# Designs tried in a protein design chat: miniprotein binders against Ferredoxin--NADP reductase. Part 5

Target 1, 346 residues: Ferredoxin--NADP reductase, of Oenococcus oeni (q04hb6)
Amino acid sequence: MDNEIFDIAIIGAGPAGLFAQFYAGLRELKTALIEATPRIGGQITALYPEKTILDVAGFLGISGRDLVNELKLQTDLVDSKTFLNSEVTNLKKIASHFEIEINHHASFLAKSVIIASGNGSFSPRKIDVPGSSEAEQSGMLTYLLPGLSEVADKDFAVVGGGNTAVDYAVELIDHDCHVSLIHRRDNFRAMESSVTKLKNSRRTNFLTPMKITGLSPKKEKLEIELQSVPDGAVKRVSVDRLIGGFGFTASSRTINQWEEFPEQFNQGFLTNEAQMTSIAGIFAIGDASIYPGKSDLIATAFGEAPTAINQAVNYFDPDRGGPQHSTSLNKKEVFKHDRIKSRYNS

## First folded at step 2 (miniprotein)

Design a6 (from T3 with R6T E17T T21Y E27M L31F K34W K41E)
Fold by ESMFold2-Fast, scan of step 2:
Structure a6 (fold): chain B 346 residues (1-346), chain A 93 residues (1-93)
Amino acid sequence: as target 1 above (346 residues)
Amino acid sequence: SEVTITVRIEKDGKTITIEFYVKSLEMFKEFLEWILELIKEENPKRVEIEIRAESPELARKLAEIAKRIFEEAGFTEIEVRQEGNTVIVRAEK
C-alpha cells in the first residue's frame, strides 16, 4: 500500500510520452508513465514496428521499433516509473491534486497531468492461458510477424481465425517457414484465396478445431498445449515461436468518461502555447494536442514535451524556477551509460 | 455493433496486414485518419482495406468514407467491391 504522490502523471507511452518522461527525469521530477497496452511505443509502433520514419531529426531513417528502443534507453538513464497494462479510466481533481484511476479500481495522486495518448488506443487482442505472460516475456509469443530475413526453415505456430492469422501464415510460408495454423473452428473468416494457398502448401499444418490451453517456454522452443474442440483430446506441439493473429481492438477514448475532461477541437485537446489544456494543471502533447499552427510530426511532439514538463512545474511549484543549464542536466546519470562514455568520454 | 477492418499495405515486395475491431462510427473515423497518416509516411503504391460490418448498408457507408481518405492521400485508382456485409476498397498510385 503506497500513498505515493507523483509530480506528473503522463498518460500514454508513445514517443511523446517517453520523451516527456525522460526530460522530467533530467529535472529530477517524480513521474508515472501510464500505458494502457502491455508495451511502450504507441499505436503506430505497435501495429507497424518496421515502419521507416524519415522526419525525426538526428536519424537518417529509423524504424518505429528502433526509435522506441532509443527512447527507452533514454528513459532508463533517469529515475522514472512506467505502468503497463494500465488504462486511465477516470481523472478527478481533489484539492490541489489530481486522482488518476487505473483499470476502474486502483488510483493514485499527481500534482499535474500530461496527456500523451495520441488519437486513441489500439491494443492487440491477446491469448490468456497459463504460461502466456511468461511466453510473451521470453519473446516466444508475439502478436506481430518477426523480421523475415532470417526465419527460413523455422517452425512457427499462428493462432487465429481472421485475416491477420491467415495473412501471417501466408507470409511465413512464402519465407520458407513451416506453419502450424491453430483455430477453434474448421473455417476461417479470411480471404478464400489465401486459405486455399495455405491448404495447398506442404509447409502448412492445420490444427483445427483446437484451442490453446497452455504455453510453456523450454530453452529454445515453445511447447503449446492444445485441446480438440469436438472430443477434448489433448495434443502438444513444439515450435520456435507462436504468433497471435487476433488483430487489434480500438478502444473508445475513455477520457470522454473522465470527470476532468478538457475541451476538444477536431478530436484533439485544445492547448495554449504552454501546452496547457482548458483545465489548469492538465497538459497535452503530441497527436493528443491541437493549437493554431501545430504540425502533426513526431519532431513537434519532442519539442512540446519539455514545454509541458516545465510549465507543469510552474503550475504546481512556481518557486522552483526553470530548468538547469543543459550542461548541468547532462552531468546526471546519463554520462554513466556505456554508449555515451564510448562516444564522448574517450 | 462491431466492425472488422483489415488493412493490407504492399511495400518493398511484401504485404503488411493490420486487422482492427471498432465499435462505433466515431472510432472508424479516428482509425481512417490514422491510416491517412500511415499512408503519407510509408508512401505505399497499393493499399487494400477490407470492411466487414453487421449490414450491407453500413459496410457501403464506411467504404465511401474510406474512399475519401484514399483520395486525400493522393491515390488515383480506387476500386470498391461489395459482397453482402463485406466491402473491399483497393487503392493504387
Scores: ipSAE 0.057, ipTM 0.579, lowest interface PAE 6.3, mean pLDDT 81

Design a7 (from T3 with R6T E17V E19D T21V E27R L31I K34F L38W K41E)
Fold by ESMFold2-Fast, scan of step 2:
Structure a7 (fold): chain B 346 residues (1-346), chain A 93 residues (1-93)
Amino acid sequence: as target 1 above (346 residues)
Amino acid sequence: SEVTITVRIEKDGKTIVIDFVVKSLERFKEILEFILEWIKEENPKRVEIEIRAESPELARKLAEIAKRIFEEAGFTEIEVRQEGNTVIVRAEK
């Protein structure tokens, strides 16, 4: 928003950012939540929506997807703005405010910034060929190993030349799968003992040097089109699943381009106990933050969010005072009432 | 904006790729020191640093610094490859 001044801009719509947005709403702060992707949920949505999470207080064995849905219901009850498909490409300090640049052209101002982008969290590096999106949507292309108790005698293809691909292949043959290992080179940049194990196994078929040029989901199988690197000869193979073993990319790699660049260590922003980075008015929470004794849990991020929001208020409006006690928050009672109504109406 | 550093490490069956953009040469040492500390703590089997600079001469100079960092971290098999403004430094233990 041009000329609109926010109290807080939150970067990243993972669980930390979603809860920070909700809590900021309870404090009646004018808040913007900014997410580079078209979806909320961050790493949960990208990597493990089906995984049962056991260590979030208040939930007994909730799935990743359901946790994100619950967080979304909370944020929908507060007056706050969410901007999807919005990458923060620059962060500048202009007098007493921060200027936040979106997608290299749009900008707006905020009195404080909360980095919740999951710096130190990773997204798999994805294959980009005709049919790859459809294959991923069908579940026939994944970037993580499946549940290994149910895969005996199935046919897998693994593509990649590093330790990720080689270790995936080793694990699969150890669980009685057949593996076609696809790589653009005849040589692997992976542990020699693992490569030797694969070479000595009758369950491994080396498809090297070859590259994937297309994917076609069929009724029960994925058809992979391969092209020989030396001469361009085309070969097709049919498998139950393709696993991409290209490794992972940090989700916040553009942050180092910002004019206001907080100090980092091991991919995370260094913070004090107030969740404040090396730059006054910029805070970090969740996997984007690092400090002595930090536990990398969703539950930890939920505690960090209120701390960061309250300390941001102390930074830009020190006379406002601390948060009200939970029993005195009027919005809390309203939310209970509205949720009860929504529950019985459909 | 002037220099881009891509760090690739292999550890515990995962390949992790991180991009760093160096806004100025003064920031290069700070970023590289964080990379060195991270490499020491992660103790990866393999690491690759790709440096993209404004000139081949600058790229080569930065690659020499990166090679020294790899040596200080205990890597013994270090390869340097340069293609114009891009330098790739690979190391194994």
Scores: ipSAE 0.000, ipTM 0.187, lowest interface PAE 14.0, mean pLDDT 78

Design a8 (from T3 with R6E E17R T21I K23D E27Y K34L E37D L38F K41E)
Fold by ESMFold2-Fast, scan of step 2:
Structure a8 (fold): chain B 346 residues (1-346), chain A 93 residues (1-93)
Amino acid sequence: as target 1 above (346 residues)
Amino acid sequence: SEVTIEVRIEKDGKTIRIEFIVDSLEYFKELLELILDFIKEENPKRVEIEIRAESPELARKLAEIAKRIFEEAGFTEIEVRQEGNTVIVRAEK
């Protein structure tokens, strides 16, 4: 990372972390949001993006995906850095600052830390072949379905042999995409009716038994190199996007290996009413936090976020004073957003 | 430790069908509780869960966890059946 010192480092880009990032930005704090996965949204994006959420104030029913999208739009109104594919592998206290280690090889400093990572992480199992890192960085390799509103007639490859890959392929053909389904074997460990649907669709091309041996991003397409198993014959295909469908790995929290590891109760970080953990300058919000009477609701996390941000400021800059709220602020960036502008011009 | 979990959810009229492929007991309870919240919100007439485990021993443990969670959630007509490495849970209203 660069040599700048952040005011606040937020760990986890679920709903709690996203709202904390937004509120920190409203306070004009230099903020880093750090997410281990390639996507924001946390467990909502990973497990139930289509779930209708009824208990978030201000929304009369909203899907998990749409809620994450709305939170991202709020965050886009403020100047803040987001680091994806960035696992916090160690947290240390150095004098008056915290050193946050990313992926065992890079680090940066922050004056305070907010843990918003939930109680465990579901990370996609990744493809490891030449070119896979570059393909993922370019957005041509993903592990979750893209937005499906404008993908008709596009070419996708899906790789995997389980229900995740088969379900991705079914969803894509149901949105009028063409799908090349890649798997090392001719059989799938997936629901028979879904496999039959793909087999009977003219939009599905089965590339089995084949393994991916290389990925090459080109200007507008991803070139996939394949080898037949056991034949060894090489084949290349060009697609708009590749989706890895190997399922998810739930891992024990790497946080257990942090040098600064706050006290826990029932697998959550114990906090006081200021959202402060047992370690001064480290806060926890959302599902990562626990205190007497806590409700594990998204709405609860939204209230915890500004409390943690304001108390972090009190910790590292007690003379800064309290927040000025959006209702009294002249924020030009807020009024530049098309949705807000159209509301006043309609 | 690392655990691989695959989940597929399908809605068929008033029935929700869920399939898991699970390598370990870790995080299964937490994942199932999240899925249960989704089920309660969708308010189906029937829920069918199929769990495919790496071993019959793991399948048995997963069946015990699934039954307990549905019972604690207030479902009254719960059937749990194990066939080798596969557990099928059916809950009705």
Scores: ipSAE 0.000, ipTM 0.228, lowest interface PAE 13.7, mean pLDDT 78

Design a9 (from T3 with R8T I18Y E19V E27K K34L L38Y K41E)
Fold by ESMFold2-Fast, scan of step 2:
Structure a9 (fold): chain B 346 residues (1-346), chain A 93 residues (1-93)
Amino acid sequence: as target 1 above (346 residues)
Amino acid sequence: SEVTIRVTIEKDGKTIEYVFTVKSLEKFKELLELILEYIKEENPKRVEIEIRAESPELARKLAEIAKRIFEEAGFTEIEVRQEGNTVIVRAEK
């Protein structure tokens, strides 16, 4: 690894980390963005690339993939350095710096750290019934939405009663699929407007209250065996694909093994209003952070990122002065970007 | 056979760098293709890959894979420079 000293190490390349990297670049800070997976975008890229996001200010609905792409384009306006496939396995304080260990090897020093790793790596909660292993191996059982470009008129089953399943079903009907929604109860623990949309759609078939008791991959279809919860009656349906929407289990990362491990509350790192954790020089933003009144929204993380960056600077270089405006970039350089140049000249 | 790969692109006077550690040839190709997908959206004129491997032979092998990926991405001017276990592949349109 490089032996250079960074001003800031940002852990996690989800939306919060990407925006923090961009803002740090506007302040001309030497920044390392460190991501455990091979892809930027964090939870959005891993779990919800095709989901339409409605609550990010400035966008009238945007897919997870497109949001990550927009954040990447924004980051391209500044110098950036991103470590991918790189898990922070230890964080240690050496004098006035933090030593960042990546993949069990000491890698570099940083003057400050921003934890933007979300709630951890996520693994889907899986169906365990006769035939489920074979169905998964054949690709007929998945736990994430498929690419939605070529799924029109296909028959999907979605199983689950929470927001994950309901959101999957909504996305599928919005792409002209037919959806059989399977749940062991007649009610859903999900956003009421989404459930209402599904109930009002002729593309949705509710198979409730029912549970899956078996899966049988056939040549081109998956046969699902269902059992009625009230009376035990058995029914079979055939679909192109089954999507398990039971949500995800946060996997244990090595964060708990860090020598410098900040205090947590309810699985988030406690912060003050400056986004600083219990350890001076270590900050947390986005879903990794918690404080009174916190909302776990992407929009909230975007506000937290500049605060953490500016407070990190106050920590390691208090004489540098207050926050910089976007004018840190020269107009000439900014207008070289095709998208900005196009809007300016239109 | 652990490998460290640095990918550098220059666009409009800015430098974008990606660094990753790879433990298999299959993962090297996959990760590099993923990075290049993001980079292709910006259509950069120059891209540099620095490969640091455990042996000069492995480095040369990985550089050849990277060169092919850059050729498939439409780069016409590709230069390879090797110094011991480190190989730098530069590509320009």
Scores: ipSAE 0.259, ipTM 0.706, lowest interface PAE 3.8, mean pLDDT 81

Design b2 (from T1 with T21V E27L E34Y)
Fold by ESMFold2-Fast, scan of step 2:
Structure b2 (fold): chain B 346 residues (1-346), chain A 93 residues (1-93)
Amino acid sequence: as target 1 above (346 residues)
Amino acid sequence: MEVKIEVRIRKDGEEITIEYVVDSPELLRRILEYLLRLLEELNPEEVEIRVRADDPELAREILERLREILRELGFRNVRIEVRGNEIILRAER
């Protein structure tokens, strides 16, 4: 029980990773999808959710947000695990398995690894005010959501005006937390339905237009000093934790510190036509991968995902046999989804 | 060779920072093409790009490509500041 091992660990929940998770589920593999940020969708969700995408087969134009939603609906049809707020900080090989280290503390084992991390790592954009370093060191200031199983009735502050902050606040109130939402302006650049949900919730306190001017960790609470933008009036609030929701900084890949770091060419992991990297058992797909003749398209990543999954199975269980046929889906929950029913039999 | 490219983007009141560290001419070309695609997708109102390179000839190549990218994207108010081996481009519509 305690020694259970995943068949496949997929690093990155962009379109490549999401489709890999779905296909692994069709093959009935025990799969972990690991995403450093609090949201699925990778660069699409972070940078251009409203952009109309024209070059994904099967869609006559689709927004980035809607594409991610469609991919999530597919993954919801299969039995798989997604770990958000989970950065892979080390990858090492132990006998025939890989140890995946999460957030410098937790680890688990997988028989194979699929790197689907896109064009670079994203790190939270940080606040810089007196006391912010001390607050972060104490764990009272974070930039990612905490584990949500034991946070009911706790007091959180979230600072930021975009989708990141609003999404954090929504998830917190959905887990019975009280949220003070801090922003320098009286308006939010976020999905209107999410903002409306927060405005209609008794669990949300809007502290706008206000800016944070200081942070002071106390014995059990974080004291936040706020200044009203229009008149400079100072207000202090106490919370269990502050979460910065300013979005993300993209940087060149820092995963070069992994003990098992595959060879790169032009910032991509070099692969062969089987999506295999220089390290046996590690595969790369999507914008994280590079090979002769590669096209950096979402559509290309969708073809790479099944190849990598099937080759991973050949690596750790060569006697398992070939891929699932599409008709095997008749035995799964796919036909119970309302949209599938409405498309084919109303 | 080492080149650092920092891009600060403002769109709909949010600020996004993207940083690239480049160690080869081939990688530089790939990053500049990727940057063009990202800026086209984001369609931002304001962009600040900071480039630091130890090689003056490489810095010139980077400057010319960045100028081309900003022009293709329709930015009209491009301001350039040069400090040693660092080039700062600020652009707005």
Scores: ipSAE 0.000, ipTM 0.353, lowest interface PAE 12.9, mean pLDDT 80

Design b3 (from T1 with T17E I18Y E19V E34L L38Y)
Fold by ESMFold2-Fast, scan of step 2:
Structure b3 (fold): chain B 346 residues (1-346), chain A 93 residues (1-93)
Amino acid sequence: as target 1 above (346 residues)
Amino acid sequence: MEVKIEVRIRKDGEEIEYVYTVDSPEELRRILELLLRYLEELNPEEVEIRVRADDPELAREILERLREILRELGFRNVRIEVRGNEIILRAER
């Protein structure tokens, strides 16, 4: 999407990817962090944000949400680009660079790639009703947010009852869209403040408790057939686009659609001690990686990230030299943060 | 040996599906350990597991192990449905 060439593309914004981005930034590398879902944190944020994690060094016990927040604060200290709602749909090598394809339509170049996607790739969970395949083929049914610069004053429907659907609806109204929120229940299992924001907005219409029973693409609009859950009454609405917010499907084997797809062993990308995969210039860390003696812990991923970053630099720019002593890395950026500044000056 | 295990879980209003295709006893052992770990970490409200195997007796053996795992994790209502060469296990707290 950017005409810049990145040093490293990091796939997956779970704990491993977030820490890799931070460390790369301390080395003044230009990185793109790519996440298929609308939120950072990977499975932690999606599935168990309130779980207490006991096996991350330096924390007495920390919730998944708080751990992700701490990692985000670290990444905010460094210059990097993050792409949310961005699925890597193809990876191919052209000359000395890699082309990373996002959502089947956008692409950019990177000198190296780090796979940090966890134990599988997340893809959107899809609706299955009459007309859904045709609606998706026409582009009128999608499962990820569209480019938000061109959607003002358009009519969207979002279907779903969890955080994914509610977060999509909030983002759309913040970009001046009109949103019909469809859910089979009158209550939402999502952040209360987000639901309250939607209820207080004149741009939101609640179509609850209702289920979608059919989709009919017309020349310029999508017609949605809705059925009332209590009494079966049928209603039809017309929108520019429907977005499915049912969460995501994870597979133990990722889709082998990438032209450059590294060798896997026991559900992970096989690496050596340098975190290098079978393809030169592509690395893997965290739960996405596998090697003899590996422990599938967040703490292990934090050690793997600096190794992968430093070895990626050795691959694309060996003359750049090795890592500097940690206490001297990016000293000015470290002291910009109020928490660190007060600690060093009090 | 080819076994397909589909796991559908419900947690905090979200529905997540995991799909595993297994073609060796070693891989099956790893997937069952991984599934146990994920179910413990996620602590879901509802879970549906579908098992398809080329050998019906192997599918039955896998089902018995999964049933025990779900009960150890505190699921009260565990139901089993057989549909041709597919076994469906549904569990609720």
Scores: ipSAE 0.006, ipTM 0.408, lowest interface PAE 9.7, mean pLDDT 80

Design b4 (from T1 with T21I E27W E34L R37E L38Y)
Fold by ESMFold2-Fast, scan of step 2:
Structure b4 (fold): chain B 346 residues (1-346), chain A 93 residues (1-93)
Amino acid sequence: as target 1 above (346 residues)
Amino acid sequence: MEVKIEVRIRKDGEEITIEYIVDSPEWLRRILELLLEYLEELNPEEVEIRVRADDPELAREILERLREILRELGFRNVRIEVRGNEIILRAER
């Protein structure tokens, strides 16, 4: 872990958070972007990656996936750290700094915090059967893909019928794993090409229509009890790990017990025009924020991001002053990147 | 029912403007509670609140609640001006 204090910690890697990360980098701020899920893009990636977005300035129609990719290209131009699979489980104020707790055990310090988590933190939809808590505690039941470098020839079970489960199964077989795909129906509500790939793979075993009725961690493997949906017949299988692929649900912020928790209205953090919350040093942008007259648009979030970043600087370093004019930024090394040269300076 | 509430706050030489558009009694109650908490935390020097409501009875009820909130927060000089369906509250310490 980096022992240096961050200037800004941004919670949530949706479009608001990604643009805030980029703008913070343009201000040469030491920035951490923290995302609970394994992917950037937030709601766009989770719910509508293929949809054409018409109301983002500068694009004559762009898919959700392509917009997230463009935002990532911008963040790649700046020196900033991104932490995926990292849920902020506590915020605590220590003198002039904030301690940010990740996944109940790791923590680091930041001078200011930008909440960009959308309508709530996205958390996995969990399995609730006898033994599921013990299986999760043992690490044999997870809701995110493991590190893929050391999983070859291991046996995984994936449970779920949507894109999350199917995408997990595809990634696993692409890394030489064996996958038992469990679903209570014979049909998957997922991309047809991905399902076809799984059906054509010798590494995939379809356990459908079946439901999980129990989990039992053994010394080296997880035993999964399955029940056939049509006739109730019981079957047991043993795997190295079970991955729940039921997708992600926005968590109510009332579930979060942050020691520093700003005032909310209807799941959004109340802000003023400076994007400041009720707690000095904590800001909110995008769908995580609420103020009178707010439009819940991606374009609105893009305007909120630099406002929050500049006001955060005013909070922790009031003598630093405002941002440089855009013409001065052309002299910085960040604007000598090959992609910018290939498009505009050829 | 439609109510527009505009709040202008002065604190440490800065001005903050907040606008609420409300079309239900439940939403109105929540906004008024939130406004009380927000103003209590900020402890501003001056507050101006403008309310427009389609229903004169509702406007009067909102006015009475806002006056109570400002007095609870320690504002001693609360001035009220009524112009048609618009009510303006100005409070100073």
Scores: ipSAE 0.000, ipTM 0.125, lowest interface PAE 16.6, mean pLDDT 79

Design b6 (from T2 with R17T E21V E27L E34L)
Fold by ESMFold2-Fast, scan of step 2:
Structure b6 (fold): chain B 346 residues (1-346), chain A 93 residues (1-93)
Amino acid sequence: as target 1 above (346 residues)
Amino acid sequence: MKIRVEVEVEENGRRITFEWVVSSPELLKKLIELILKLLKELGAEKVRVEVEAEDEELAREIARLLEEAFRRLGYKDVEVRVEGNRVIVEARK
């Protein structure tokens, strides 16, 4: 992502960000959706995927997980890019564009930015054992999935018992990696079908109930010292990389290192009626935004997203005008989903 | 404590209203600083600010700060009214 120029960069793949991505796609804008974690859905996926939601218009009771799935189906209808495992580590203004730095290494340009990162930032929960700092500095211990294009047949260890660890392990075996799954208990607090998939895979080795007691980087491999929880018996395994899958801790956004950091109040970015922050060309929506009269509802974020997208267009291309309401039924992409196809197949 | 801001931008004919509820004098003062930055960026011609402070002493302090700030921003017509713990400022370029 060195020389790609996007019309809009959306930070955060919670419900606000997903709907913003979909609406931007309907306006045929070149968009990037950037998510620090390995999963879409934000706080819904992390905290209450099974909760029944009653206050989203158009759904007579829907689970958090199913709502995220429905939003993904909408975004799949439009031409847009989603970058998971991608933390925005700096935001800088260069002439008429914003430079967005990802994971301290990669960067790209966008004409405008939409902050949809929720009601706080999520940082990975870290392991603290002898050797963990050295392992992390060497790149042998990470808390996000690596680039998956060139990891086939490599040996990974994943430590953790929740959805984060199980999802990491599933993604790795789907990319032809071998995974040792480490957890202090024999049972996982994760989606049962994903755990079953791992148990049925020849690429998965379960190291449970075990805890990590030490990490030692060796020439090209990481040595992991494991201790059996019930009796303290020690085992050592060697892997290419260890990934910590303990999930994420919510934290305040009042401290960060972005060169362009909009003004905040009470952990939210202050916006005007156009969803624009204190920095022209940077917008905020959903729980990331705060303004007089705001209702803290998912439905409110769905209204804020189109406003922010349309105002971003007014900012970087004022001559383009507002949306021409051509959600025309003759657009091929709209009819490629099975539900739309069966409903309007006449 | 509450703060309400009404802004009129003549060139675009836009009217914007903001209202916040805050829990402490420090947060109220920080919010006022942020609002003043926004007013400068918006090029606001007419501004009305209403503040409900914790007590009358804080209200008088806020009234003084707002009057001084608006005059520094180039507003020539600044009217300040204090009613107990409430402050109303109307500024015009």
Scores: ipSAE 0.000, ipTM 0.144, lowest interface PAE 18.9, mean pLDDT 80

